# Designs tried in a protein design chat: VH-VL binders against q9h9l3. Part 269

Target 1, 176 residues: q9h9l3
Amino acid sequence: PRKMVAIDCEMVGTGPKGHVSSLARCSIVNYNGDVLYDEYILPPCHIVDYRTRWSGIRKQHMVNATPFKIARGQILKILTGKIVVGHAIHNDFKALQYFHPKSLTRDTSHIPPLNRKADCPENATMSLKHLTKKLLNRDIQVGKSGHSSVEDAQATMELYKLVEVEWEEHLARNPP
Short names: E, the ipSAE of ESMFold2; O, the ipSAE of OpenDDE; V2, 0.75 times the mean of E and O plus 0.25 times the DockQ between their complexes.

## First folded at step 15 (VH-VL)

Design x33 (framework fv_nivolumab; at its last look DockQ between E and O 0.87; V2 from the best seeds 0.83)
Fold by ESMFold2, look of step 15:
Structure x33 (fold): chain C 176 residues (1-176), chain A 122 residues (1-122), chain B 107 residues (1-107)
Amino acid sequence: as target 1 above (176 residues)
Amino acid sequence: QVQLVESGGGVVQPGRSLRLDCKASGFTFSSYGMHWVRQAPGKGLEWVAVIRYDGRYTYYADSVKGRFTISRDNSKNTLFLQMNSLRAEDTAVYYCAKGTYRYDYTGYFDYWGQGTLVTVSS
Amino acid sequence: EIVLTQSPATLSLSPGERATLSCRASQSVSSYLAWYQQKPGQAPRLLIYDASERATGIPARFSGSGSGTDFTLTISSLEPEDFAVYYCQQAYNWPLTFGQGTKVEIK
């Protein structure tokens, strides 16, 4: 059986007016929620807006952070050959400048059975915070200190487990 | 209930070494950053060092950089401070302190130990 | 290094009175400021974090306010057990730093 990991990233603002999202933290957990990778990452461009209220990233974190090129290599080595679970995962892959095989990608923001369990429209895009509260009775992203990519990755894996059997069967019958 | 218990303090001569231990209980030790903070007799508080929940990130005050090493053993819920090349100005009560934020190492100190006294004198 | 200057050095008040303690930073620390209480022979106790959030178990008479460079700790009605030294601490930059303390004495 193919190994499964969950990933979550935090981004800061770079580029004009701080509107470009650049990777500043990446956390990867295994099926049991154990942390496999959790590094602060220094973007190759100047940070204009730390976005700390949401990202949880501050100037202090960037001291001794791993340069993007090196971190990307480390992260991709972990992801290779695995089913990768994320929430709105296209944003994480965009920040990594990476394509993961679609057949090995699971996005909890777009799984109809998961939305159904949450009593939401099957084709709606639901926030990780909302799904986690409703389906796991857990609060994540609490307060104004920002998100934890470790907590978010762990929550994403737990959410996927709620529909894993049904969704894996669906994908086997409907190959991408 | 959260408890932090420091040990290993004592009287040592300048230039010598000492190791402080801090045993933690009552919380998930491996999810929080841990700090050392010291207070010289009759003086205010001085932050010394931090280590992230997983041990991969540390930071030191300039006054101790290169001489002190912070480390942790998450399997034993224990924080350490190895203090080398001790000086008279290192004389203080050393507190073990828990960081406030889960999966981080910046911030504040929501729980403290009772402290252990280190005296550096000839 | 960010220097935190506390005033007054000593505040002498009676139980029931309102205490106001000031902490001024040498540069902006945004809202990354905490207040601690320390009684003789004891470790510090976290009162306020992120400028205005009360820590777990801290009575409602303690409140914090401010942002940037100017911060205030208020004790709305002083209790006898509030005799202590109070420290502010910033978490904006390395190294983390404390103010020099304000001693609150009960007359």
Scores: ipSAE 0.742, ipTM 0.903, lowest interface PAE 1.3, mean pLDDT 93
Fold by OpenDDE, look of step 15:
Structure x33 (fold): chain C 176 residues (1-176), chain A 122 residues (1-122), chain B 107 residues (1-107)
Amino acid sequence: as target 1 above (176 residues)
Amino acid sequence: QVQLVESGGGVVQPGRSLRLDCKASGFTFSSYGMHWVRQAPGKGLEWVAVIRYDGRYTYYADSVKGRFTISRDNSKNTLFLQMNSLRAEDTAVYYCAKGTYRYDYTGYFDYWGQGTLVTVSS
Amino acid sequence: EIVLTQSPATLSLSPGERATLSCRASQSVSSYLAWYQQKPGQAPRLLIYDASERATGIPARFSGSGSGTDFTLTISSLEPEDFAVYYCQQAYNWPLTFGQGTKVEIK
């Protein structure tokens, strides 16, 4: 199996005004879309805004949520040494308070060939929802229930697979 | 179309055990939380238990906690309810119900089976 | 647990009339409230979720409203097939709970 995983995180708002994005769910899938990790995570600080309409996170999910420190350890163990694929992945890593090596990171929000394939400007930042619809003919993030990090991670991996060969060759010639 | 078919109901004496099965079809079973909901004769609905899509998380009503176990086999699209130490008040039609939201164990029940009757009497 | 109280217990109406059912929560459930219909000898059927979202295949005459602690299910014009028991259900917190039901019967 390929040493490649896709990650997607959901964040809630903490801090005095809820402006701090804290990890509340993390999903990791392998190359085939199999779920390797999916946990609700309890932030170290009080949640002020669940951002449910986007995150899908409810207070109900936090009842037995994994403490952040523990979850972080589990997640880092999975990510170590892997090529990590994500969409706007810098937000995920920031929420994890972890930064994966750039050479082992793939951000589908910044892959020009992917945008080209979707008939989008190569230098534009397209949403995961849009790319998934355009290239996979699949609807994600539908309804008012919020996002599913599992679905988003799966979609992200599938999108990357569309341009994997081309992009990996590009990166080989142009190491970050 | 979504179908849920319960089985395993019957008449049992108090203190005995019974296992219910629910066969699911018409949707990606492994992507949804599944629930058991029961209804005593002539009474209202009572939520019993939920199991997350991957079977790793379960929640129970206090009335059945420690006695009932919800489980699933995703390879067989089957939901289970192991009922131990049955009581007269457990007498009810037991419904398996599909969770509304993919990869979530909360929410509502958008599809129900027709139910299986469990009668606990001496 | 969150207790849901439905009113009235029984609602007697004629076909074509407007039905208004109430569900009150003992504490706020935000908008995490659903309505179900159950006919005799049948399993419940989801009508409304998230307080006001109509489930797939549900006729437009069914509508839900409310937030917090007070919710309403409205049937704009009763059809013969609408005479049944209606339950509300909260998905805000564990355990999931139902109201005791409102029976809509023919006058």
Scores: ipSAE 0.881, ipTM 0.945, lowest interface PAE 0.6, mean pLDDT 96
ESMFold2 (binder alone), look of step 15: mean pLDDT 94; pTM 0.960

Design y52 (framework fv_fezakinumab; at its last look DockQ between E and O 0.82; V2 from the best seeds 0.00; counts 0 for: pae E 2.9 > 2)
Fold by OpenDDE, look of step 15:
Structure y52 (fold): chain C 176 residues (1-176), chain A 123 residues (1-123), chain B 111 residues (1-111)
Amino acid sequence: as target 1 above (176 residues)
Amino acid sequence: QVQLVQSGAEVKKPGASVKVSCKASGYTFTSYFMHWVRQAPGQGLEWVGWINPYTGFTFYAQKFRGRVTMTRDTSISTAYMELSRLRSDDTAVYYCARSGTYYYDSGPRFDPWGRGTLVTVSS
Amino acid sequence: QAVLTQPPSVSGAPGQRVTISCTGSSSDIGLGYDVHWYQQLPGTAPKLLIYDNSNRPSGVPDRFSGSKSGTSASLAITGLQAEDEADYYCQSYDSSLEGWVFGGGTQLTVL
């Protein structure tokens, strides 16, 4: 059996009008919620919008941030060969400019049994915050300081663990 | 329709540099990766590298690192591949090819391909 | 240079079934990365034939099919036709190289 990790990334706006989402922080936790990786990352382009209210990223965080190429290499080494759990994880992979096997990816924003457990429509896309509150009775992403990628990654892993057995069986019968 | 139009054939001497262009049309240039693949005469396909036209990020195959530079001009939806310190074994048809930017998009499948640019390196 | 392994050539008579194998490793196909296939007619650029192991793009006949198992993939062509004579390449992603890899190519001859 493959090891499992959960990932959450925060992005800032770069490029014209800050419309480009660039990786500015990445957090990875193991199955038990232990932090394996948590770094601020310096985008290769000038940051136009820190998106602080959502990302939690401030200018001060970029002073000693890890250059993107270096961070990407570190992150990929952690992810390679593992089952990677995330929420709306395609955004994380896109920001990383990385391809992870579909068969080794778990997106908690698209797991019908998880939504069912939360009394939500199975085919709806629910937020991590909502699912965490409903199923774990925990508040995340509160306040005006922005998100904590470590907190979000941990919540994502805990949510997945609630449906792991059922979902893994489903995937075994219905491989992507 | 989606098209990739490449620059014309090049003839170069050993030690020189060559810059091949690939102009994209029929789709949003910055929404897809652009890859470069070459094929020596009578040989198979060899991946050279890719560029994300949106961010400018590049990644090159180990074999070409230090000699290849991929760039883009988003204003004209054109990708460029420059190969320096050319040698005879760089003689090949060089293709540009489009793919998705992440696995859950169009993924790493290459579609479409340019028609190729022949680069001949000879003394 | 890391490549996927294909037979250099295969042949078949019109109407027959032929298969082309593509063998990878634990860092590419075996790791779970999908396999794509390309057809290259003589003197032309490669064309996407199969993507994500078994999917056909629009315009590709259902005579072409793909499968993947373990560290290997296979392209099957049924009802072989003269127009199928071409080179066929498999492709995947290699995590150790952080890049895409191709098979050596298979020349299909229609007898």
Scores: ipSAE 0.851, ipTM 0.926, lowest interface PAE 0.6, mean pLDDT 94
Fold by ESMFold2, look of step 15:
Structure y52 (fold): chain C 176 residues (1-176), chain A 123 residues (1-123), chain B 111 residues (1-111)
Amino acid sequence: as target 1 above (176 residues)
Amino acid sequence: QVQLVQSGAEVKKPGASVKVSCKASGYTFTSYFMHWVRQAPGQGLEWVGWINPYTGFTFYAQKFRGRVTMTRDTSISTAYMELSRLRSDDTAVYYCARSGTYYYDSGPRFDPWGRGTLVTVSS
Amino acid sequence: QAVLTQPPSVSGAPGQRVTISCTGSSSDIGLGYDVHWYQQLPGTAPKLLIYDNSNRPSGVPDRFSGSKSGTSASLAITGLQAEDEADYYCQSYDSSLEGWVFGGGTQLTVL
């Protein structure tokens, strides 16, 4: 059987006006929610906007952060061969500059049965915070110190488990 | 119109280096990855590595690490590949090729390709 | 020694169907990575023919089709035409080599 992990990343702003999202923290959890990886990561280019209100990243976190190239290698080694679950996961893979197989990728922001369980339109893009509150009765991303990528990865895994049997069967019949 | 225009053919001696250029036009240069692929005479295609033109991040195939350097100049939308300590078996056509940055945005497929730059290494 | 194995050559008469195989391993196609196909006409650069196993870019006729199963992929060409005479390469990603990998190429001859 193929093993499953969940990933969540925190981004900082680089490039013109800080609009480009660059990886500054990555957390990976296993099926049971145990942390497999959690590191601050130094982007390869200048940080324009730490986005601290959402990212939780401050300049002090970057002083001893793992350089992007090294962190990417560590992360990809964990992801290889696994089903990877995330929320709006294309942003995480883009920040990693990595192409995970489509057949091994699960995006909780685009699972119609999950939206249906939350009494939301099946084609709507729902936030992780909203789905977690609605379906798990938990508040995440609380306060003004930014998100926790560990907390978010754990929530993402628990959300996927709610639809795992149905969605895995759907994907087996409808390969991406 | 999307184009990748490569520099002209080069003839080099063993031990020298060569720098091939690839000028992009018709699209936003920094929004796509640039790959380098080579083809020795009568042989197949071999991936050399890629660069993210926005960040300057590079990743090289293991065979070329320590000898290849990929760079870019975003002000003129140009990518470069420099191969050092040339050997006779580095004789090949060197192609640049564009790819997307994620599956939903063109993905990892190579489109378009440059016309190629012949590098001949002879003693 | 290409990572992906293709037959060195195939041939067919005009109007016929041919199939070009591309066999990988558990570290590339078998791990779930998609397969892309390129056509290289004599004296020219490769051109994208099929992407993500079975999708055709705009301008590629529907007589070209692709599929993937297990550790292998296949390119099918129906209604062969003289202009289809070219070299064909499959491509994927290999996790053990940490890089993009090509098949050795297949020379298609139209009789």
Scores: ipSAE 0.522, ipTM 0.839, lowest interface PAE 2.9, mean pLDDT 91
ESMFold2 (binder alone), look of step 15: mean pLDDT 91; pTM 0.937

Design y53 (framework fv_fezakinumab; at its last look DockQ between E and O 0.86; V2 from the best seeds 0.72)
Fold by ESMFold2, look of step 15:
Formats: sequence, C-alpha cells, structure tokens
Structure y53 (fold): chain C 176 residues (1-176), chain A 123 residues (1-123), chain B 111 residues (1-111)
Amino acid sequence: as target 1 above (176 residues)
Amino acid sequence: QVQLVQSGAEVKKPGASVKVSCKASGYTFTSYYMHWVRQAPGQGLEWVGWINPYTGFTFYAQKFRGRVTMTRDTSISTAYMELSRLRSDDTAVYYCARSGTYYYDSGPRFDPWGRGTLVTVSS
Amino acid sequence: QAVLTQPPSVSGAPGQRVTISCTGSSSDIGLGYDVYWYQQLPGTAPKLLIYDNSNRPSGVPDRFSGSKSGTSASLAITGLQAEDEADYYCQSYDSSLEGWVFGGGTQLTVL
C-alpha cells in the first residue's frame, strides 16, 4: 500500500519589485493530519516583500530559517514514493523546483466529485477556503495575520478523504 | 522558432577552465529551466545540472559539484556553464537543453537541444 | 556507468518492428518517474522522440511508440526505415542520485 501526505507552502516576494514567488514555509501532514514537517525556509534570493498579510512570514521567522537548498532536500525525502495531496499543488512543486510523478499527485482544486459535493461547477477551480467552509464547516485563513500552512495542509487532507475512494478508482481506470 | 544557439568549439589545456554559452530565442527565457548535458566521444549522454533562469537557483549532478558553475544573463537570454580544473576526460560535446517547470507547461522533457559545443582538453 | 540499462545495439530489416528496452530501478522508473526517449542521428544533437512514457511530440511519426511497466520502459519502432538508423537514449529521474539519468544508449542498425 502507498502512503499519502498533504503539503502546503507559503511564499514571499523576491526579485525585481518582489514579483517572484519564493518558498518561505512548508508544512507536510500525514493521513491523520499529524505534522511531519513544518519549517520556515530562507529563499536563495533577497526578500523584497514578505507578503505577511497572506504568507504569515515576518523577518523574525527568517533568523533561524533553514536555507532553501537544505530544506528542499529534507522535503523531497519525505515526498519520495508517496501520494502527495495539495491545493493548486503545481505552485508548491514549482516553488520546490521539483517534478513529482503525476500518478502520485492529487490536487483538491481540480477534483470534479469534490466540486460536486460543494455544489460548485464540476470543472471549476475552487479556493481551499471556499471548499473548507462548504464541506468541513470550518473557517480557515482568518484575519490579516496570514495563512497557516499547517492548517491548510490539514484541511486539504480532510477534503481529499471525502472523495478518496471514488477518485482513486477513477485514476486507476484513467491514468494521468 | 524556438532555438538554442551555443558558442563555438574550445581547445583547453588540463587545469584550465571553459565557459560555454547558450543563447535562447523564440520563447520567454525565464519561464523555462535550462539543463546542461555532455557526451564524451563515442559515449552516452551525461546530465551535468540545471539552472532556473528566473531565480538563479542551480542544482548540479554529484560528480560535478565543486567544478561546475551555471549562470545566466536574462538581459540577453543567455545561459552559461563553466567547468574548472579541466582534465582530459572532460573532453566532450556539451549541450544545453530546455525543460518546462510543470507538467502542463511542457514538464521535464528536454526540448529543444542546442547543437552542442565541443570542448577538447589536451596537453 | 549508465543508471538505466539499455541493450548496446539492436538491428532489423526495413519494414520490420524493433523494440529497445530501458531497465531502471526502484529509485527511478520503479518509483513512478516518467520515461523520455531521444533519437540522436549521426553528427547531430539528441532530439525528443517520446515524453511522459508514451506521448509523441508533433512531427514524430506514429510508428514510434513508448510504454512503461514496473521498473522498465520500451520504445517500439514499426515499419523500420533506413533513416531510423541512429542512437536511442532513455531518460528518467532518480531519487537516490537526486538528478536526471540516461540509459547507456542503443545503436539501431537497419539491415
């Protein structure tokens, strides 16, 4: 049997005018929602915009943050060989600069049965906040202090469990 | 037309360094990764490493760490690979090759390739 | 040495079918990483032939096909033509080496 984890990342602005999104926090939880990894990460480029309202990242978080190359190695070791669940997960893999196998990737922003449960258009791209409110009766990403990648990863795993049996069977019949 | 145009052949002595260039055209240079692959005469392909031209992040195959440096100049859409402390067994054709950054944006396939730059190391 | 194992050579007569195997391990193809194939004609750079195990880029004839199973992949060429005489390389990602890996290459001879 193949193990499953959920991932969520927070980004800061680097590069000219802070427009490049660079990884500054990553959280990974197991099937039960237990935290396997949660670290602040120092981007390889100078931070221009902490984006704190959305990222929750502040200067003090960077003081002892793990350098990106080291953190990337730690994270990839955890992800290797596992089914990885995320929301708009391409952004997380692009921030890690890593290609996880398509057959082992699950994106809760693009699962038609999940949208259907939420009374949303089957092929729409729905936000994590919206799906979590509709299907789990929880408010996440509350306030102006930024998102919690632990909270978001846990919500993502719970959402996937709602459709896991149906979707895994669908993917077995229709490999990506 | 998407193209990668590489610098010309180089002849070097052992202990020297070489810097090969790869100029991209026909696409947005910073939206794709650039890889370097070498091929010794009569031998197979060997991955050297890659650079993300947007961020400057690099990752090198273990064999080349400490001797290779990959850089880029985004103002002229050009990637560079520098190999130092050259040895005779570094004689090879060095290719640049483009890859995407996620599966629906071309994925990790290497397409296109440059025509290669022959680096000859002899005393 | 190559991480992915390919036969050093294969041959076939015009019009025949040939296959080229690519055998990896539990740290690359066996972990689910996709396989890519490249054709290298004499004196030229490699050219993408197959991506994501079985997909053909535009301009590659449908007589080229790819498949993957377990720790192995296969390139099949049907309707063999003299112009197919080239070297063929498979490629995948290997988690233990933390990098891209190629097969040793297969020289295809058209008899």
Scores: ipSAE 0.690, ipTM 0.886, lowest interface PAE 1.8, mean pLDDT 92
Fold by OpenDDE, look of step 15:
Structure y53 (fold): chain C 176 residues (1-176), chain A 123 residues (1-123), chain B 111 residues (1-111)
Amino acid sequence: as target 1 above (176 residues)
Amino acid sequence: QVQLVQSGAEVKKPGASVKVSCKASGYTFTSYYMHWVRQAPGQGLEWVGWINPYTGFTFYAQKFRGRVTMTRDTSISTAYMELSRLRSDDTAVYYCARSGTYYYDSGPRFDPWGRGTLVTVSS
Amino acid sequence: QAVLTQPPSVSGAPGQRVTISCTGSSSDIGLGYDVYWYQQLPGTAPKLLIYDNSNRPSGVPDRFSGSKSGTSASLAITGLQAEDEADYYCQSYDSSLEGWVFGGGTQLTVL
């Protein structure tokens, strides 16, 4: 069986009016929640909006941040060949400007059994915060300091583990 | 409809540079990657690289690194591919092709393609 | 030169079934990346034929089907027609090369 990792990224706004979501932090944890990667990343373009209230990113974090291209290489090396778990993971991959095999991707925002377990509509898109509270009785993304990508990645992995057996069986019967 | 209109044929000497353009219409230019693929006469398809028109980020095939530069002008929805230090084996039809930025979009499928631009390199 | 391996040519009579193989490696198809197929009619640009291993874009007849298993993919054409005479290319992503790769192409001749 392939190794499994969970990923969470924080983005800042670049480009005109800060509408471009650029990678500013990436955290990757293994199956046990151990941090494999956690770096601040310097976007190639000028940051217009740090989106601090959500991203937790501040100007000071960019002083010694890893240049995007270097960070991307490091991250891709970790992800390659792994089952990658994330929440609304398409945003992470988009920010990375990377394509991971669909068959090796697990998005906790689109797992009906997970929603069912949380007494949510199976086809609804629930937030990571909500699912974590309901299923893990844990509060994440609290306060005004922004999100912690490590915390979010760990929560995402824990959520997936709750439905891993059932979902993997489903995917085996219904390959994407 | 979605269209990719490429610049006309080019004839260049060895050592020169060529810049091919690809103007997009019928869709949001910055929402899709633009790829470049070439095809030598009677040969197969060869991926050159891609650019994200939104961010300007580029990634080139190893074979072309150092010789190829992909750029874009978002104001006119146009992508450019410049190949320098041309040699005879660079003679090919160069295609631009659109793809999605992630799997939940249109993914890596190349659709549509431009009609191609013939670049001939000869002494 | 091509990373993905295709037979250089295949042929069939009208109405017959033909298959075109696409053999990759553990760093592309075998790693789990999806396969795409393109049809290139003589003197024209390639056209998307199959995406995500087995899906057909609108306008592509159901005579065309794609499949993937292990490190290989296959394009099947049933009810072969004269208009199917073209070059066919498979495509995937190679993690070792960090780039998209094409097969060498297969020339399909309708007898």
Scores: ipSAE 0.657, ipTM 0.885, lowest interface PAE 1.0, mean pLDDT 94
ESMFold2 (binder alone), look of step 15: mean pLDDT 92; pTM 0.941

Design y54 (framework fv_fezakinumab; at its last look DockQ between E and O 0.73; V2 from the best seeds 0.00; counts 0 for: pae E 2.5 > 2)
Fold by ESMFold2, look of step 15:
Structure y54 (fold): chain C 176 residues (1-176), chain A 123 residues (1-123), chain B 111 residues (1-111)
Amino acid sequence: as target 1 above (176 residues)
Amino acid sequence: QVQLVQSGAEVKKPGASVKVSCKASGYTFTSYYMHWVRQAPGQGLEWVGWINPYTGFTFYAQKFRGRVTMTRDTSISTAYMELSRLRSDDTAVYYCARSGTYYYDSGPRFDPWGRGTLVTVSS
Amino acid sequence: QAVLTQPPSVSGAPGQRVTISCTGSSSDIGLGYDVHWYQQLPGTAPKLLIYDNSNRPSGVPDRFSGSKSGTSASLAITGLQAEDEADYYCQSYDSSLEGFVFGGGTQLTVL
C-alpha cells in the first residue's frame, strides 16, 4: 500500500562482438509483488548474443516483442514519482536510457544493513541469488534456462522490505 | 582534450530548414548522450532534445516535436540537429552539449558545450 | 515562461556575497532531481559551474557554492570579483514535461 515498485530487466548483447547490453525484457512489481508490467522488448539494434543462459531470452521472444521506444514510454510512466527498488539498478536505468531521482532509488546491491543481515561485508556487492538464498531461503535463477525478471523483481522487493524501516530512516537523515 | 566543434552561422528564410553539426573529439563519442540547447538573442536557454549516438534513440522537447530531427554519424563522431519550417522566432544560437549516460559516469549535467551556431531566420 | 524561477538580476560590490535562487516545483526539484548551475560569460557558451546541487568541477573557485532544499536551490558567490559578471542558469529535469529544464537566467552585475 506504498508508492514503491521493484524493477528487473534482462539484457541481450548488441554492438561489436555482442558486448553492449540492450534491454530485452522488463518486469515491474508493486510492494505486494503483484506484476504491474512484464514485456519482452525488441532492441533497436541487431541482437548479436541473446545471452539465453542468463537472460532467458530466445529468438522467438523477439518476434512479437514491444519496440524499445514504446516499451520505454510505458515503463517510465509506471516509474515516475515512485520509489524504485532494484538490484544493481543503475544497469536497468542505463538500459532504459533514463535517470531516476537518486532520492527515489533503492539498490539492494548497495545497502550495508542488508549485507550485514546476510553476514557479508557491508561494502561488498552481493548477487541477488546469494542474498535471496541467504535471507529469504529461496532459490531463484535455477537451471540454465535463464532468469525470470518477474521472479527477480519479486525477490528484490522482499529483500528491501527486510531493511526498509532502517534504510528509509537513514536516507531521511542523510539525503542522497 | 574534450571538445565539441559546431558548424558555422546560417541565414535562412522562413519556411526553410537548417542542419547544424557538432563534431566531438577527445572522448568516445558513442559513450555519452548529445543534447541540443538553444538561446534566442538576449534570452535564456531552452532545451531542444537529445540523442544517444550509439543507438540513434532520440527524445525531443514537446515544443519541437514534428519539426526537429536529431541524427549522428558515428564514423566521424558528429551529431546533427535539423529544424524545419523555420520561423523568425527560431532565430537563436544552437548549442550542442554532452551528458553522461548514468550517474556513476557523468550523469545528466551538460559538460562540455559547443561554442554555438547562430541561426538567423529573416525575410 | 522558464520552468525554473530565477531572479532576473542581482548585483553586488567587489568582495561581497550574492546568492541566486532557483525555484522549481514538485515535478522537478521537489521530486528529487538534482540542480546544476552554468555560468555564461558575455559572448560565450555556458560553462558547468556546479553539479549535483553542490559539487564543483575542477577549476571552479571554492567561492562558488551550491545548495538545495525542498523545491529550491541556491548558488552563492562569495568574495565577488569583476570577472564574475555573467549570466547564471540553473538546470534540472521535470517529470511532467518529460524534459530538461532551465531557469530563466540571472544577470549578475558587479558594481
Scores: ipSAE 0.573, ipTM 0.863, lowest interface PAE 2.5, mean pLDDT 91
Fold by OpenDDE, look of step 15:
Structure y54 (fold): chain C 176 residues (1-176), chain A 123 residues (1-123), chain B 111 residues (1-111)
Amino acid sequence: as target 1 above (176 residues)
Amino acid sequence: QVQLVQSGAEVKKPGASVKVSCKASGYTFTSYYMHWVRQAPGQGLEWVGWINPYTGFTFYAQKFRGRVTMTRDTSISTAYMELSRLRSDDTAVYYCARSGTYYYDSGPRFDPWGRGTLVTVSS
Amino acid sequence: QAVLTQPPSVSGAPGQRVTISCTGSSSDIGLGYDVHWYQQLPGTAPKLLIYDNSNRPSGVPDRFSGSKSGTSASLAITGLQAEDEADYYCQSYDSSLEGFVFGGGTQLTVL
């Protein structure tokens, strides 16, 4: 079986009025929750909105941040060939401007058995925070300091592990 | 309907540069990648590179790095491909083509295609 | 530039079934990337024929079908018609190149 990693990214606003979501931090953890990658990333364009209340990103974090192109290369080397687990992961891939095979992608925001386990509608899109609280009895994304991408990636992996066997079997029978 | 309208045919001398345009309509220009693919006479399709019109990020095939520049003007939903230091083997029909921005979107498939722009490089 | 491997030509009589193979590697099709197929009629731009291995866009007849297994993909055309005479290209994504790759193309002749 392929190795599994979980990813979570934080984005800042660039472009006109800060509407462009640009990668500013990326965290990747392995199956055991060990951090494989955690870097602040410098967008190629001027940051208009740090979105700190959500992203946790501040101006000081960009002083020695890794340039986007360099970071992207590092991240892609880690992700290539792996089963990548994430929550609403399309946002991460979009921010990375990267294509990962559908068959190797696991989005915890769209796993019916996970929602069922959390007593949520199977086809609803639940937040990572809600699922983590309900299924892991853990509070994430608390306070005003913004999200921790490492914490979120770890939570995402732990959530997936709860339904891994069932979901992998489902995917084997119903390949995307 | 979604359309990609390309600029007209070009004739260039070796060593010159050519800039081909591709105007998009019928969809949100910044929501999809724009690719460039060329086809030499009687040959197959060759991917040149792509640009994210939203961010301006580009990625070029190794073969063209250093010679190709892809840009866009979002105000007029137009993508551009400039190829410099032209040589005879750059003679080809150059296509612009749209794709998604991530795999769960329309993904890495090309639809639609422009009608192509013939670029002829000859002495 | 890396390309996927296709037979240069295939032929069939009207009404027959023909298949076009597309062989990749462990860094593209074999890695899990989907395969797309394009039809290029003489003197025209390519047109999406099959996407995500086996899906048909609207307007594409069900005579065309696609499949993928391992490092290879296949395009099948049943009930071959004269209008099917064209060049066919498979396309995928190569992780090692971080780029898109095409097959060499297959010229289909209807006898």
Scores: ipSAE 0.890, ipTM 0.939, lowest interface PAE 0.5, mean pLDDT 95
ESMFold2 (binder alone), look of step 15: mean pLDDT 92; pTM 0.942

